# VH-VL binders against Protein broad-minded (TBC1D32): the designs that were tried, part 6

Target 1, 124 residues: Protein broad-minded (TBC1D32), of Homo sapiens (Human) (q96nh3r1119to1242)
Amino acid sequence: GIHPVYFCSTHYIEMLLKAELPLVFSAFHMSGFAPSQICLQWITQCFWNYLDWIEICHYIATCVFLGPDYQVYICIAVFKHLQQDILQHTQTQDLQVFLKEEALHGFRVSDYFEYMEILEQNYR

## First folded at step 20 (VH-VL)

Design j02 (from b01 with heavy chain S30N)
Fold by OpenDDE, fold request of step 21:
Structure j02 (fold): chain C 124 residues (1-124), chain A 121 residues (1-121), chain B 107 residues (1-107)
Amino acid sequence: as target 1 above (124 residues)
Amino acid sequence: EVQLLESGGGLVQPGGSLRLSCAVSGFTFNDYAMHWVRQAPGKGLEWVSAISGYKGRTYYADSVKGRFTISRDNSKNTLYLQMNSLRAEDTAVYFCAKDWRYGPWDRFDYWGQGTLVTVSS
Amino acid sequence: EIVLTQSPATLSLSPGERATLSCRASQSVSKYLAWYQQKPGQAPRLLIYKASNRATGIPARFSGSGSGTDFTLTISSLEPEDFAVYYCQQYSDYPLTFGQGTKVEIK
């Protein structure tokens, strides 16, 4: 996978999350852990055990061809994918377990290309 | 309150065309994938098509691929289904349904009341 | 595509009785299965998601269980408003597919 050296923007993740997904941002603060921590987990493991092999390849290819900033954009896209789930698990106080142990079913990088392009245009 | 309202159904001859619309309210439209699901008279539910939240990837059932086109206008909070080369077997009530997610790969948490499409000579 | 087979086709019961509906998948769908209720002339309503989670506003008498290929919807004590058609739906893979439905009718 892509080396974690490309992931040195914890503040950038939080800034984007606050701007794009304010409810998710609030949920993390309420739960007492940082969204950058879960992003680091995803990126460090190259989304292993979270995405299937095909989507991992799409993730890597996207970062290689479009730039390392797409590591952050993909994390934001994943949070968008999980937005309603995050809100539910915040209420049941098991958000951290949910994010660390559950696979990202149904997440396809290709479904979020337009969204990530918008992120790039707005925050580049 | 979430509301989905289908329109555009009616009687059409085989080989004809029809365009369905689904007006939505009560949620941020572009944050969720949308679907069309149909139900032939006295039959079960059949997934027809899906579109991602913004204007991303589209998906079609094999039975309608090449004939139907799903689209959306996020500025109007409206989902569309362009149906061409209609066949008798396309006769059904067409429901628009909201996906739980931005990507079209989860449960349908809200449904419209449907609009009837009848294909007959 | 993944084929979902529901059984029985029709279930005739009286109010107060327990209803057990089955949904079998042609291949594993893990836990990504939903149940819907549809009354005549109405839109379907989501009951259960992820095999066993009750949707918002759904009475406790509805419960779902199962994983992989075998799933069950249970109505512990039928109310008059529960007589309807019930569909299972998988979202493990494309295309999204439904079972053929089980009609719960009054005896």
Scores: ipSAE 0.890, ipTM 0.947, lowest interface PAE 0.6, mean pLDDT 95
Fold by OpenDDE, fold request of step 21:
Structure j02 (fold): chain C 124 residues (1-124), chain A 121 residues (1-121), chain B 107 residues (1-107)
Amino acid sequence: as target 1 above (124 residues)
Amino acid sequence: EVQLLESGGGLVQPGGSLRLSCAVSGFTFNDYAMHWVRQAPGKGLEWVSAISGYKGRTYYADSVKGRFTISRDNSKNTLYLQMNSLRAEDTAVYFCAKDWRYGPWDRFDYWGQGTLVTVSS
Amino acid sequence: EIVLTQSPATLSLSPGERATLSCRASQSVSKYLAWYQQKPGQAPRLLIYKASNRATGIPARFSGSGSGTDFTLTISSLEPEDFAVYYCQQYSDYPLTFGQGTKVEIK
């Protein structure tokens, strides 16, 4: 079974994504798999093979200092980073492969601090 | 249709200041990082500055650090470049460019027509 | 910073001919390289991203190849509107940098 914390996180991710990135949310719906599944993979793997070491450290530090909810906010931020890519790969019907195999090039946690703060303010 | 329209260019003396603006339309402004790229007369392209979709982080080329300030007003769909302590080598057409991503670390998929800044005594 | 060196500086060709432009990086940029076209008095236009992907609306005669440090832009058959300056740009690391450009001019 899925841990209760993961269950709550999945619903939270879905809710936030639908509200913040409706086009991305729709893209996932069209592709036939849940964005929370990808997020859980990222979180479970601590973004290994997706982020470079520096950004992984930033991710961990952010979650440690700002709270575990930032795991969700980081995932939303990553989807924001990938928004246009997600839309493109939805059209080519290879979104799942893209999200599972491609590194998150250019994603910097620090670029999204203000955005994540806004998320926290609006959804906490 | 995506449109980027630069303004604010002109003639300024060395040591002077100038503020450039870039009005954007045709896309959700706050979803994308924005850049300034300049081109000296008859020369190539030089990246100047970048700002994330929200004002989380700004980036500058070494040549303009401490003198230029990039900012944005997402409510007005406008990008700005405050240029202080201008030098002759800052003379260029300044382009506003849209990043592919929210973070300023990708390709430029749209460009404005640019605004000319001339620094001369 | 990563220095991009384009060659040749000028390429003189006739319409219908094949154009091959080179961009070499001082260090690996993986596949994170873009190509732009700029005509006189105009803004640059994105042609290629991720080394080999054509941007939306770009004709099939444009193709990009390469990875790491060596990249190539190929125009299979030059059209009159293709005579312009071409720039490569890396987005593997900050600061973002451009090549010095290759001018494709009519012979």
Scores: ipSAE 0.879, ipTM 0.944, lowest interface PAE 0.6, mean pLDDT 95
Fold by OpenDDE, look of step 20:
Structure j02 (fold): chain C 124 residues (1-124), chain A 121 residues (1-121), chain B 107 residues (1-107)
Amino acid sequence: as target 1 above (124 residues)
Amino acid sequence: EVQLLESGGGLVQPGGSLRLSCAVSGFTFNDYAMHWVRQAPGKGLEWVSAISGYKGRTYYADSVKGRFTISRDNSKNTLYLQMNSLRAEDTAVYFCAKDWRYGPWDRFDYWGQGTLVTVSS
Amino acid sequence: EIVLTQSPATLSLSPGERATLSCRASQSVSKYLAWYQQKPGQAPRLLIYKASNRATGIPARFSGSGSGTDFTLTISSLEPEDFAVYYCQQYSDYPLTFGQGTKVEIK
């Protein structure tokens, strides 16, 4: 079975993504798979093979110091980072491959602190 | 249609200050990082500064650190570059450029036409 | 910083000829390299991203290749409007850096 924490996080991710990044949310529906599945993969692997070691440490530190809800906020931030790429790969019908196999180049947790603070204020 | 329009360039003496502006339209301004890139007369392109979306984390080239300040007003869809302690080597056309991403780690997909800054005694 | 070296400095060709421009990085930038075109008195225009992907609206005669440290921009058949200066740019690491440019001029 799915752990209650993951279940709640799944619905929370879907809700936030729909509200914050509606075009990305629609792209996932068009592609036939759920964004929460990708987020679960990132979180369970602690973003291994997606982020470099420094950013993984930043991710962990953020969640430890600011709370576990930031796992969701970081996922939303990553989707924001990838927004234009997601739309592009939706057109080429290779979005799932892109999200599962490509590293999150250029993503810095620190660049999205302000955005995540806004998310926290609006949704926490 | 995406539009970037720089302004504020002009002639200034060494040690002087100048503030550049870049008015943008055609996209959601606060969702993208913005950059300043300059080009000295007859020379190549040099990245100067970047700011991420929303409030914006800032980045600077070593050549301008401590002298230039990049900022943005998302309510006005405007990017700024405050230039202090200007030097002759700062003479260049300054371009405003849009990043592909929220963070300033990708290609420049749109550019303004630039504004000329001349530092001379 | 990552230094990008372009060659040749100037390329003199006639319309219809093939142009091959090189960009070499001092260290690996993986595939995170872009190419820009700049005409006199104009702003740069994005041509290629991720080493080999054409930007929106860019003609098929433009192509990019390479990875790591060695990259190439190819114009299969030069059109009159293609005579300009071309810059490579890496976005693998900060600071963002450009090559010094290659001028493609008419012979």
Scores: ipSAE 0.845, ipTM 0.935, lowest interface PAE 0.6, mean pLDDT 95
Fold by ESMFold2, fold request of step 21:
Structure j02 (fold): chain C 124 residues (1-124), chain A 121 residues (1-121), chain B 107 residues (1-107)
Amino acid sequence: as target 1 above (124 residues)
Amino acid sequence: EVQLLESGGGLVQPGGSLRLSCAVSGFTFNDYAMHWVRQAPGKGLEWVSAISGYKGRTYYADSVKGRFTISRDNSKNTLYLQMNSLRAEDTAVYFCAKDWRYGPWDRFDYWGQGTLVTVSS
Amino acid sequence: EIVLTQSPATLSLSPGERATLSCRASQSVSKYLAWYQQKPGQAPRLLIYKASNRATGIPARFSGSGSGTDFTLTISSLEPEDFAVYYCQQYSDYPLTFGQGTKVEIK
């Protein structure tokens, strides 16, 4: 289906994250763990082991119908979903372990459509 | 410091309407789902409605579908509940609550103090 | 929808005693269960999330355990401020639901 990596660089992911979620960006910066590492893992695995089957289908459909840049917008939405967790795990210095092991409980692509439309308007 | 302040409760006749407000501060309102939870006098907690972050999708308990409308004004950091066709069973203290997440599918980390709605003739 | 049944309905104990509160779900909620405390005339406050994690500022005497359908809140040594009503809440599936509450009162 959709090529899993349409964005050009780590810089693009970090730029969007810094603009949209500056506290989350700062948490990654302080931890030394690059946001692009986990984003590429999520995208290349199509969120296998992170989302249930229904939400994986929503992810794929969103990227097919709305454009491949939505792979990145969904990652930013996932960071917004996890933002309080990320700040908490930066304080305990286990952010990388948390993100690699976290099932994204409660993440529904449909809850983020309006937000991702704003991302599209601002950054596409 | 996170603050949630409900207002707009009062006495209403059956069949009437009322609008509740919840003013928030101390967090980025747009980023979080919000809920209404009610508690009838002497009874337990009942989830009523939720709205996801930003301009949000809305969700309702079956007992209030078609009668209540949740909304938010992000420019004023205010959550609303429009309550129509009120019944005696709607008599309760109404709390607003903040979800841990942007979507309304997690724990409630902050609650308001509640506003009393009494439906009586 | 998922029904949460709390037991006992009322727990009458003295300060210093151990309180054990139960919450049983009609179907698995995995670990996605929270506990709240509510004192008369006050808003609920979050005690425990993900079955066993204490929320910020909650004293160590509060602990949670369980997964799936059976969950327990334990207060290791009751203090005067702990006499309140306790609610469990599941956030595994829509709609979000609460148990009916367990009142912990002074004997």
Scores: ipSAE 0.544, ipTM 0.853, lowest interface PAE 2.3, mean pLDDT 89
Fold by ESMFold2, fold request of step 21:
Structure j02 (fold): chain C 124 residues (1-124), chain A 121 residues (1-121), chain B 107 residues (1-107)
Amino acid sequence: as target 1 above (124 residues)
Amino acid sequence: EVQLLESGGGLVQPGGSLRLSCAVSGFTFNDYAMHWVRQAPGKGLEWVSAISGYKGRTYYADSVKGRFTISRDNSKNTLYLQMNSLRAEDTAVYFCAKDWRYGPWDRFDYWGQGTLVTVSS
Amino acid sequence: EIVLTQSPATLSLSPGERATLSCRASQSVSKYLAWYQQKPGQAPRLLIYKASNRATGIPARFSGSGSGTDFTLTISSLEPEDFAVYYCQQYSDYPLTFGQGTKVEIK
C-alpha cells in the first residue's frame, strides 16, 4: 500500500524539487503556483489526457513493480522534461494554464528510469 | 550564453574510424538530450544519432546503426560520436545540437558550428 | 519514417517582398513541426516550433501556420539577412526528419 508520507505530500514534492531542480523550484516560487497542485492533478488522473496510452501503462507498471513513491519520482521526471518550458513562464496565470492544458509530448518513462533509480537511492 | 563546439573532423580513408567531440557550456548538460545531425556537401540536413539526458538511451539512424556510437561524459560536459567503418556517403559537416528536452523527441534550440568529415582514398 | 516535402525548391524574391514556404508531411505530425534558417557556412537556427510559435529572439516578420500534414512559413517583408535556406523538421515520431530545404535567394 501507499504510505501517506510518500504520497502527495506538499513538503516532500517541494523538498525533492528544490534538491533536484533548483531553477524549476525558483520558477514556481516566483510564480506563486505550488508544484504540488499540478502533481496531485497528474497523479489522481493517472496522467490521463497528458500521456498517451502506452506511457500511462508504463507509469502504472512502474508504480506497481517498484513502489508507490515512484508516483512522485515520475512527477519530478516530468518537471525535468518541462524544465525549459517552466523557466519561460514566471507568472502564475501563464505557468498554471500551461501545466494544466499542455500535453506531455515526447515524455517517455523509459528515458527516465535510471534517473528515477537514483532518486529512489537518495530519497526513499 | 549557450555554446556548442564540435571538433575532431578531418580526412579519413574508407573503413577507417574517427571520433567527434562537442564541448558544451551555458546550460546544465545532464538535463538535456543531445543530437548529431549531418549535412553532406550541397545537400540537406540528416539526423544521425541522439542520446537522452544523464545516462539515458541511445538512438541511431538506420544508415549508421552498428557503425556509430554516441556517448556523453557529463563530468566534462562533452558529447562524443565514435564513427567506425566509414564510407564515402558519411562525408558531411557534422553538427551537434541540443534538444529542448531530456528525451530526444523535440526541437533543437541550439546548434554547434559543425566539423567537416571527409571520407576519401 | 515521415517524409517532409518542401516547396518550392527555390524562391527568388527582392527585399521587401513576402515569402511563402510550404512543407508537406507524408502522414500527420499534428502540430509538432519546426522551421530552421541556415545561412551559407553557418549552423541552422530555430525559427518556429510547434508549427506557429516563434522561437526566442526571432523577429515578428516570421510566422508559421498549419497542422496535420500541411504547413507554411511566411516572411512578411524580406530583409537582406533573410536570404538563406529554410528547413522544416518534424518531431512527432521517431526518427526525427527534415525537409529537403527551400532556398530563398535575391532576384
Scores: ipSAE 0.476, ipTM 0.835, lowest interface PAE 2.8, mean pLDDT 89

Design j02 (from b01 with heavy chain S30N)
Fold by ESMFold2, look of step 20:
Structure j02 (fold): chain C 124 residues (1-124), chain A 121 residues (1-121), chain B 107 residues (1-107)
Amino acid sequence: as target 1 above (124 residues)
Amino acid sequence: EVQLLESGGGLVQPGGSLRLSCAVSGFTFNDYAMHWVRQAPGKGLEWVSAISGYKGRTYYADSVKGRFTISRDNSKNTLYLQMNSLRAEDTAVYFCAKDWRYGPWDRFDYWGQGTLVTVSS
Amino acid sequence: EIVLTQSPATLSLSPGERATLSCRASQSVSKYLAWYQQKPGQAPRLLIYKASNRATGIPARFSGSGSGTDFTLTISSLEPEDFAVYYCQQYSDYPLTFGQGTKVEIK
């Protein structure tokens, strides 16, 4: 059956971001831009405009083999990848533009497997 | 402030082994990839190895694969490079460097001062 | 792997002059190029990232330009502390690679 996080629950994303990356959560909170807005866009488009084709395939395979809640864990991993950038783009207008327009250069799903396993262990 | 301090360099015979350490402070070590970069005397910079954040996936230049092992101890904020089967070509100053990101695919925003490894027959 | 070729090998200039350093990649690296400064006996220091962005604390006299395969580092007016070796580095693709360096020395 369909797991609730399979539909990219905004509550789970924001709860997990607050717990795992509190400075990033604080940056979004102060900006008034909800992290779930960009996560939903990434997930519904399967990262089409953000990742190289090979990494999109890794994303899809990860969710198929490890479970649909990995859609959320991958979003948290992407925020971890971007954390210094997000902190530098503290203005809400800068942050939104950066997240919607920047390719996720250097993000590789395989670099985050151990991290996402810890997320699964702690939050699933 | 961010500090990276290498140690463990020295003189070693060909075929020998040496372990380098890099003690870090001033940032959350677990969150960032770390690198070793070397510079032979009078030569340019050569990337050697990288490890991603946390428990770390490891990456190696072809010239050192199978001989060098990168690792990290997050409880001690320390990066390591175990160098085995050393060759004359491995003679260099070895720098540790911090990646901008958790994965090892970006710029190096901080560098240590380096430690000299000399492989002398 | 991507080879970076820097030119000239040595640039002999006086304080106050403009320095122009070139880095050419064997294939496109998009804008994923960094520049580092290294003085004798010291660690490299990040100057420029993403081809044109100054790193924190880097003076405005340093600027970078270029995209794809051809990149330039410019020092608009050399200060005494700017005489050093400069390296470009690409981070577009694995493995990460450096240019061989350009030495900027006092004429």
Scores: ipSAE 0.524, ipTM 0.843, lowest interface PAE 2.4, mean pLDDT 89

